# Designs tried in a protein design chat: VHH binders against Probable tetraacyldisaccharide 4'-kinase, mitochondrial (LPXK). Part 44

Target 1, 363 residues: Probable tetraacyldisaccharide 4'-kinase, mitochondrial (LPXK), of Arabidopsis thaliana (Mouse-ear cress) (q8lea0)
Amino acid sequence: IASSLYGVALQIRRSLYRYSLLQKHRLPVPVISVGNLSWGGNGKTPMVEYISQFLVDSGLTPLILTRGYAGGDEVKMLERHLRGGPVKIGVGANRAATAALFLDKYGCVDSSSLRSFFDLHERAQVWTISEKIGCIILDDGMQHWSLSRDLEIVMLNGLNPWGNGHLMPHGPLREPLLALERADVAVVHHVDLITKQSLRDIENMIQGFKKSIPIFYSKMVPKYLFDVKNARSHVALEALRCASVLCVSAIGSADAFVKSIEMTGAHYVDRLDFSDHHLFEAEDVETMSRRAKGLEHKSNCKPIIVVTEKDYDRDPEILKCLDSYTVLVLCSELQITPILETDVDSFNYTLMKALAAKFYVSS
Short names: E, the ipSAE of ESMFold2; O, the ipSAE of OpenDDE; V2, 0.75 times the mean of E and O plus 0.25 times the DockQ between their complexes.

## First folded at step 22 (VHH; framework vhh_7d4b_2)

Design r05 (from p01 with G55S; at its last look DockQ between E and O 0.69; V2 from the best seeds 0.67)
Fold by ESMFold2, look of step 22:
Structure r05 (fold): chain B 363 residues (1-363), chain A 124 residues (1-124)
Amino acid sequence: as target 1 above (363 residues)
Amino acid sequence: QVQLVESGGGVVQPGRSLRLSCAASGFTFSDYAMAWYRQAPGKQRELVAFISSGSDWINYADSVKGRFTISRDNSKNTMYLQMNSLKPEDTAVYYCARVKVWETSGKYRVFDYWGQGTQVTVSS
């Protein structure tokens, strides 16, 4: 009954905004929302990073707005990945107020310059207007209705797209599936890890809520590792080739993580899975060490312990206590998965066209 | 109505410790980052320490790093400042502040509510 009541409350709130019974804030720069239908950032945070980097490469400075409570490990990952670049990451309880304060602090690109930028970009010319904030990205934006959005991107985890199909508190789904009617773009994540039939089933379900919605596909691509004792280190994936590896994780997608390590060419792969969001303790470090010693005996090779970025960011210091073993953190990035080479260009084009449309509709 | 109430100040000899508390009410405490500021007579307020809502982002002024520890208990709506190895230069009124907006780079923070302050005096 609680999930049914929550679903009704969501529908009423959405209807109030749709029929203009509640005031929405319209910002002077384009606003992209990236979200999913269940609690958790499966694919969402890597997509925020992807869009941020694409906008930077295109000459716009993005502002990412995040809530940053309790589960700040994803914010730490974004900051680490985007550090040294022009991207701003703002945290505040009220996203409209946060946006306004950042736009006041750093300036915003005026509408005329944005229209010129998008017009030139459509003609495949490169033009830079990067000194001020030119776009806002709402991390986990499906739940925040106070800001007007120009593009709604919905991420779905291909390995577990629906959870138990119920809204919180009884399941991971955060809005009813009908909220897909608001989505401008759907992205199925982890498509390299599911069957073709599973993908077709997901596509059919999405199209049942919005028939003509563009659907794109993404995967995580391992790029490098770093040593927990030196986060500036850069270790090539080839270091795992022919190695004995102990995979340690406390994430919801442990199978995907282990599969990624197996694909590096490691000879022995063992795993130690903790429950999602588990915070490692001294007892866990002892368990990791004992497991690694067992693997060392069986393989006659000193194993490498590999963890996820989420686990590292939750507590970087606890993992340094494993002095007897090399402990590496796997770093991956999201890629749009092309069936043909043009799918990346098609996603990026769709993004830019949707943002450009703001200036025909809003003025 | 948002209220921030500091306590735990006093007069103490150099080298001793004090623990400040900030009791918060009138808002969802776990949604906000918090900070300690101090103001010595005739000087501007200066940031002492910052803590994010989840305690996973913490910053200190260089002058207190290694001596002061900021913490919070979201179940009690309370923030703390443990001040060890106190020096006469630490003498000031200490304020609890709510952070309205912050940037992960540390380059931008906006505060919207302040406590009344609690006096800390370090003298022989």
Scores: ipSAE 0.679, ipTM 0.877, lowest interface PAE 0.7, mean pLDDT 81
Fold by OpenDDE, look of step 22:
Structure r05 (fold): chain B 363 residues (1-363), chain A 124 residues (1-124)
Amino acid sequence: as target 1 above (363 residues)
Amino acid sequence: QVQLVESGGGVVQPGRSLRLSCAASGFTFSDYAMAWYRQAPGKQRELVAFISSGSDWINYADSVKGRFTISRDNSKNTMYLQMNSLKPEDTAVYYCARVKVWETSGKYRVFDYWGQGTQVTVSS
């Protein structure tokens, strides 16, 4: 019943916007929405990060808008990853209002300049980046209807793209599958963790709702580590080579995490799994220490404790209590994975083309 | 209508503790970051503590760090400020504020609603 009510509410809201009973705000810069159909693990935030970095590399300063509740830990991660760069991250329940305030504060690239940018980009010419906002990225944008979007990206968790088929609260779906109809691009995340058959099934499902929708693929890739005592540190993955490692995590995909550590060339890998989203307590630290000690005896080497970014961001201080051990945080990034005729270049091209379309229609 | 109502203020001796509460109504509490401000006599209003909607982002003024703890219960639409080891310089009217917009990399914050405040007096 609750799920039905939620669904009805979504439909009503959608209808109100569809029939122009509610006006969507148009912004002077391109707007990219990154959303998902289900809760958790869909790669939204990592995708937002990827897009933001791509835009920066292309010469546009992006503004990321997030509501600040769902994925709070992810916001910290995002901020950490983008620290020192030109990317702005605005947090607010009302994305339109947030956008307006940030545009007022930082300014925006004018339409003529944006047109020039896209023209130059097409010609592979270098654009000088401006401090002015050139693009807005909506994190978890599918649920926010107040802003007009130039590109709607839907992230799908390859491990569980559809959940149990039910909307919240009875299922993980935040949107009905029909919501795929409004997507411009679909991205299947964790493609490295699913079978070819599963992937085909997902593709077929997507195409069943929208035949012509471009489908891309992504995965998480470990990039570096940092010490919990110094979040600005950069430790190469090679530091884990020939090391004894205790993997500690409170995430839904612990196996993937452990596998990633194994792939670094660690000699001994042990694991301590906690429930998803578990907040570490003093007792847990003791457990970690005990487990690490055990591993030390087995490997005759002092182990390195490795946690995920999510674990770290929940409570950075608690991990510092492991003062007898080196505790590192594994940092990963989203990578567009080449499958079939798709790759990172085609994805990037699709993004740029969609953004450019906003300015060519008006000319 | 958006309402923020502070409570828990009072007169205490130095070294004692108080717990302030801010009851929120008229909006989806869980969607908004919140903050505590204080204003001492003759001084400007200053940020005491900030807490994001999901409590995952917390900041304190340097003057209260280690002594004050900001928290929230979204199920109760309430924000709290546990004030330990109170000092005379903590004497002020404490205000609850709703954060409309904030930037993660800086100190940019926009507030749209304030409570009426609760008096905290620390004196021997």
Scores: ipSAE 0.639, ipTM 0.852, lowest interface PAE 0.5, mean pLDDT 90
ESMFold2 (binder alone), look of step 22: mean pLDDT 85; pTM 0.853

## First folded at step 23 (VHH; framework vhh_7d4b_2)

Design j01 (from r04 with G55S; at its last read DockQ between E and O 0.76; V2 from the best seeds 0.73)
Fold by OpenDDE, fold request of step 24:
Structure j01 (fold): chain B 363 residues (1-363), chain A 124 residues (1-124)
Amino acid sequence: as target 1 above (363 residues)
Amino acid sequence: QVQLVESGGGVVQPGRSLRLSCAASGFTFSDYAMAWYRQAPGKQRELVAFISSGSDWTNYADSVKGRFTISRDNSKNTMYLQMNSLKPEDTAVYYCARVKVWETSGKYRVFDYWGQGTQVTVSS
């Protein structure tokens, strides 16, 4: 009954916007929405980070807008990764109002300049980045209809793209599958962890809802580590080479995490898995210590404890209680994976083309 | 109508503790970040502590770090400020504020509603 009500509410809301009963705000800069159909593990935040960095590298300053409630840990990750750069991250209940306030505060690139930017970009010419906001990225944007979007990206978890087919609370779906019709681009995440058959099935499903939609593929790749005692530190992955490692995680895909650690060349790898989204307590720290001690005896070396960024961002302080061990956080980044005729270049091209379209139609 | 009502203030000796509460009504409390401000006599209003809507993000003034703890219970529409090891310098009127918009860098915050404030006096 609750799922049905939720579905009805979504439909009503959609109808209200579809029939222009509710006004969508148009912003003076391009708006990218990154969303998902289901709760958790879809790679939307890593994608937001990727797009943000891509835009910065291209010469546009992005503003990321996030709701802040359901994704607090992800926001922390974004902030940490983008710290010191030009990217701004705004949080507010009303995304339209938030956008307006930020645009007023920091300014925006004018339409003429944006057109020039896209023209030059197409010619592979260098553009000098402005401190003014040149693009807005909506994190978790599919559920927010108040803003007009120039590009809608839907992230799909390759491991569980459709859940059980039911909306919350009976299933993990936040949007009906029909929501794929609103997507301009689909990205299958964790493509390295699924079978070819599964991938084909996902593609067929997507194309069934929207024919000829561009489908891209992504995965997470370990990049570096940092010490929990110093979140600004950078430890190379090679530090784990020939080391004893205890993998500690409270995430949905612990196997992938452990595999990534094994790939670093660690000699001894042990694991301690907690339930997804589990908050570590004092007792858990003791368990970690005990497990680490056991590994020490087996490997005849003091092990390094490695956790995920998600685990760290939930409670950074509790991990510092492991004072007898080095505790590192594995940092990973999203990579567009080349499959068939798609790659990072084609993805980037698709993004830029969609953003540019806003300015050429109005001219 | 949006309402913020502070409570828990009083007169205490140095080294003692107080717990302030801010009861919120008239809006979806869980959608908004909240903050505590204080204004001492003859001084400007200053941020004491900030907390995001889901409590995932907190920030404190340097002067209160390690002594004060901001928290919230969204099920009760209430925000708290646990003040330990109070000092005479903490004497001020403490205000609850709703944060309409904020930037993760801390460089930008917009507040749209304030409480009436509660007096905290730390004196021997």
Scores: ipSAE 0.796, ipTM 0.920, lowest interface PAE 0.4, mean pLDDT 90
Fold by ESMFold2, look of step 23:
Structure j01 (fold): chain B 363 residues (1-363), chain A 124 residues (1-124)
Amino acid sequence: as target 1 above (363 residues)
Amino acid sequence: QVQLVESGGGVVQPGRSLRLSCAASGFTFSDYAMAWYRQAPGKQRELVAFISSGSDWTNYADSVKGRFTISRDNSKNTMYLQMNSLKPEDTAVYYCARVKVWETSGKYRVFDYWGQGTQVTVSS
């Protein structure tokens, strides 16, 4: 009964926004929303970073808007990755008000420059990156109803696209699944970790909601490591070749993390898995030391402890307490995986074309 | 109706400590970053410390780094400032402020509500 009332309330709220009975804010720059269908491992934050870098390379300064929820590790990771560049990251409870204040502070690119950018489809030569804001990216923006969006990107976790695998009916999953109704682009993340049949099943389900939606595919690709005691360090993945490695994580997909480390060619790989979102404590550091000592005896060499970026960003300082062992953070990047006609160039072109069409139609 | 009420000010000798509190009401405290400002007589207000809604971001003025610690308890809707090793130049009215928006770079912050302030005097 509660589920039925919840479903009706969602439909009424969506109808009110559709017919503009509730006020929506239209901004003078393009607005891209990156949202998710399921709770974790969907690639939302890596996609926000990817789009931000693409826009910067194209000569537009993005503003990322976030509410800064508890935990905060995704915002910290974005800031660490984007530090030193022109991207602005704004935090505020009201995204429309935050957007307005940042546009007032930094200015926005003029409408003629925006139209030229979209119409040419080819990047102009980039001589100097302006501080003026050229595009807004709503991190987790599908949950903010009052701000108009020019492009809606929905990330799906290929390992769990439908949240716990519950059937499609009147259950608590309605809000995530109804997000496909609004989506302009869908991206299936972790495509390298699922079967081709599972991928086809996901594609069929997506197209059942929106027949003509473009579907793209992504994965996380390990790139390098850094030492927890020097976050500016850059350690090549090859440093793990023939090493003994203890993988420590508190994430939803520890198997994917461990597999990534195994693929580096490490000689011995052991794992210490905590529950997703676990905050490391002093007792956990002692456990890590004890497991590393055990691996040292088994492998007859001193192991390297490797953690994920999320675990590092949750509490960078506690991992520094591991004095006896090298502790490295695995850094990965989102990659658009080519599957037939859906390579990175196709994705970027489709993204900009869909954004331009949506922006002009909505204005 | 948003209210911010500071307390814990007083007169102390140099080298001693004080702890300020800011009681918040009329809004969802855990949704907002908060800050402490101070204003000495004849001077402009200056930022003393900043804390994000989840306490995972903090910033301090150079003049107070290592001596002051900002904290918050979202279950009690209260923000704190622990002030150690107080100096005469710390003498000011201390205000708590609500942060409406902030930039992670630290280049831009907007405050929309302020408390009445509490006097801190470091003398003799």
Scores: ipSAE 0.701, ipTM 0.883, lowest interface PAE 0.6, mean pLDDT 81
ESMFold2 (binder alone), look of step 23: mean pLDDT 82; pTM 0.824
OpenDDE, look of step 23: ipSAE 0.579; ipTM 0.826
ESMFold2, fold request of step 24: ipSAE 0.658, 0.658, 0.660; ipTM 0.864, 0.862, 0.861
ESMFold2 (binder alone), fold request of step 24: mean pLDDT 84, 84, 84; pTM 0.849, 0.847, 0.848
OpenDDE, fold request of step 24: ipSAE 0.773, 0.782; ipTM 0.914, 0.916
ESMFold2, last read: ipSAE 0.669, 0.650, 0.638; ipTM 0.874, 0.866, 0.861
ESMFold2 (binder alone), last read: mean pLDDT 84, 83, 84; pTM 0.843, 0.844, 0.849
OpenDDE, last read: ipSAE 0.784, 0.777, 0.774; ipTM 0.917, 0.914, 0.912

Design j02 (from r04 with A35S; at its last look DockQ between E and O 0.72; V2 from the best seeds 0.63)
Fold by ESMFold2, look of step 23:
Structure j02 (fold): chain B 363 residues (1-363), chain A 124 residues (1-124)
Amino acid sequence: as target 1 above (363 residues)
Amino acid sequence: QVQLVESGGGVVQPGRSLRLSCAASGFTFSDYAMSWYRQAPGKQRELVAFISSGGDWTNYADSVKGRFTISRDNSKNTMYLQMNSLKPEDTAVYYCARVKVWETSGKYRVFDYWGQGTQVTVSS
């Protein structure tokens, strides 16, 4: 009895400590946080890109804030995808200080212009995008940021939603479950790769923690490829039809990657899997060449080597050493998947409505 | 307390090589991007090279591309600059610097700590 009361007292004390930390910095622009319940494969970075492009299309210049992960391949992907547009990507260990420095450098859209933007957007009028920062997106917002957030989006990996390979946490204070209680929106990613029963189980668990939370669904959709020797190239997926393909990856979801390539209509598909986050070396390139030669003999045609964006961004130069073969990078984007009453339009409406509330509730 | 200590400078003939080191202490080195700057007499400091915290994002001044290579060893808390095919115009004091914030476009960087510098002199 005493030990159970002691446990409850510890949880209450930790909660009260967390309450005093709710005195967070508020910024003069809307702040969207995109977080996850588990590391890797949850669609967080593709969602940050999706929201960034939605904001740009809506006339607002976003600033993405990140700490700059060791390895840096996700930040490289964002930079490559967003290059040439108005989106700014800032890196720094202290997010509040980073935000302040970027707002000072580039300016922020004033509150009267933001109100006018939201009024005009609801009237379907054209708006010219400002070079000043109009919204901040916190990449990996599950880390306890010092910034106040106007919208918290939590991504769940449909293949492993709870982060430990088990649906039941070891205790009530697990950070993934606490983050779900704070979320305004949940998104189940990889919805096309799980059974309907698994999806219902995930939905029930989410609603058990927060009954009224809106749940949306997403998947990755292959869109095009580019040649490693020319990152500006745009190769249609149809180039893989009836081809022999060697899939090379060092990611946690190699099966999903290979399945995506099989669905293009490739004639022969072989794979060479490395451990997640493996950095390719010269001996790996020799292994790729030998495997490709073997596939060439089996298929009686010269194979195309295909890698993921993550593998390319990890070391763009090493794969160029495969001079004898075409090496292509598969580029995918996040798609909001319509399920029941949810779709792209309802998700975008939820984003815009939550952002607009900053100006009609706070002021 | 943050400290950055450069070493490896000296006097060399044109066409030769030097390797500069920057030993870092007083902070978690692997959390921070780093840069090399140089300042020739009567000139402003100029960026020579930049490296991200993980080592996978690098950038070089046009004047040194293909000749200089920045690297880091996070297990030794040390950043390096390999300088090959040195020219008299490379003569300068070379500084290592810690990056507080940076923009991926390269248009904006803020530095919060610098070393004392190491002299590199390229002369016949």
Scores: ipSAE 0.630, ipTM 0.843, lowest interface PAE 0.9, mean pLDDT 81
Fold by OpenDDE, look of step 23:
Structure j02 (fold): chain B 363 residues (1-363), chain A 124 residues (1-124)
Amino acid sequence: as target 1 above (363 residues)
Amino acid sequence: QVQLVESGGGVVQPGRSLRLSCAASGFTFSDYAMSWYRQAPGKQRELVAFISSGGDWTNYADSVKGRFTISRDNSKNTMYLQMNSLKPEDTAVYYCARVKVWETSGKYRVFDYWGQGTQVTVSS
């Protein structure tokens, strides 16, 4: 009943916005929305990070806007990854209001300069980055209808693209599939973990909703580790080579995480899976220790405990209670995966083209 | 309408503990970050502690780090400040504030609603 009411409410709200019965706020800079169809592991936040870095590299300072509640751990990850760079991260329930405040504080690139930027970018010329905000990225923008968007990206989890078909709170499907109708780009995440047939099925489903939508593909790639005792540390992935590793996670895509560890060349890999979003307790730490000890006996070496960034960011302190073991956090980044005629360059081009086109139309 | 009501203040001796509460109403509590501020006589209002909407992000003034703990229960629409090892310099009116907007990498925070405050006095 609650799900039904929620669905109806969403539909009504969408209809009101569609028919311009509710005012949408237009911002002076381009707005990119990154959304997802399902909850968990769909690469939304990593994509936001990727896009933000891409924009920085292109010469635009991005502002990331996030609500902060559902993705509290993700916000920490973004902050950690983007720390020291020019990217701004604004958190607030009202994205429009948040945007306005940040734009007032930091200023924005004027429309003429933005046009120049797009023109130069098309010619592969270098743009000098401004301290002023040049673009806004909405994290989880699919549910936020109050802001006008210039580009909408929908992330699909290849492992669970459609959930159980039910809306929240009783199902993993966060947004109706009809949301694809307004998407400019679709990205299938974890493409390295699904079969070709599954991928084709997903593509067909996407195209069934929007035939002309560009589809790209992405995966998570491990980059480095850091010690839970020092979040600023950098431990090379090679540290896991020939090591005994206990993978501990409370995420939806535990298999992907374990596989990534296996790919590092670890000699022994064991795993301890908790429910998605589980908060570790003292009892869990004990379980981890017990499991690690067991692995030590089997492998004749002291294992390294590895957790995900999401797990770490939920409660960094609880992981420090594992005093007898080295506990590392795996840091990964989103990578656009070349499939068929698509690759990172075509993805970037598609983003810029779509963004530029809509920007000029709306100006 | 938005309301924030502080409670738990009082007079304590140095080294003792107090727990402040802020009861929120009139808005979706879980959507907003919250903060504790304090103002001592003759001094400017200063940030004591910050907590994100989900409670995953916290920050403290240097003067209270290790002694104070901010927390929240979204199911109860309540924020807390556990104050341990209280010092005379902690004497102030403590205010609950709703954070409208905050920046993760900096100190930029905008507040839109404040409570009336609760007096905390630490004296021998």
Scores: ipSAE 0.565, ipTM 0.822, lowest interface PAE 0.6, mean pLDDT 88
ESMFold2 (binder alone), look of step 23: mean pLDDT 82; pTM 0.837

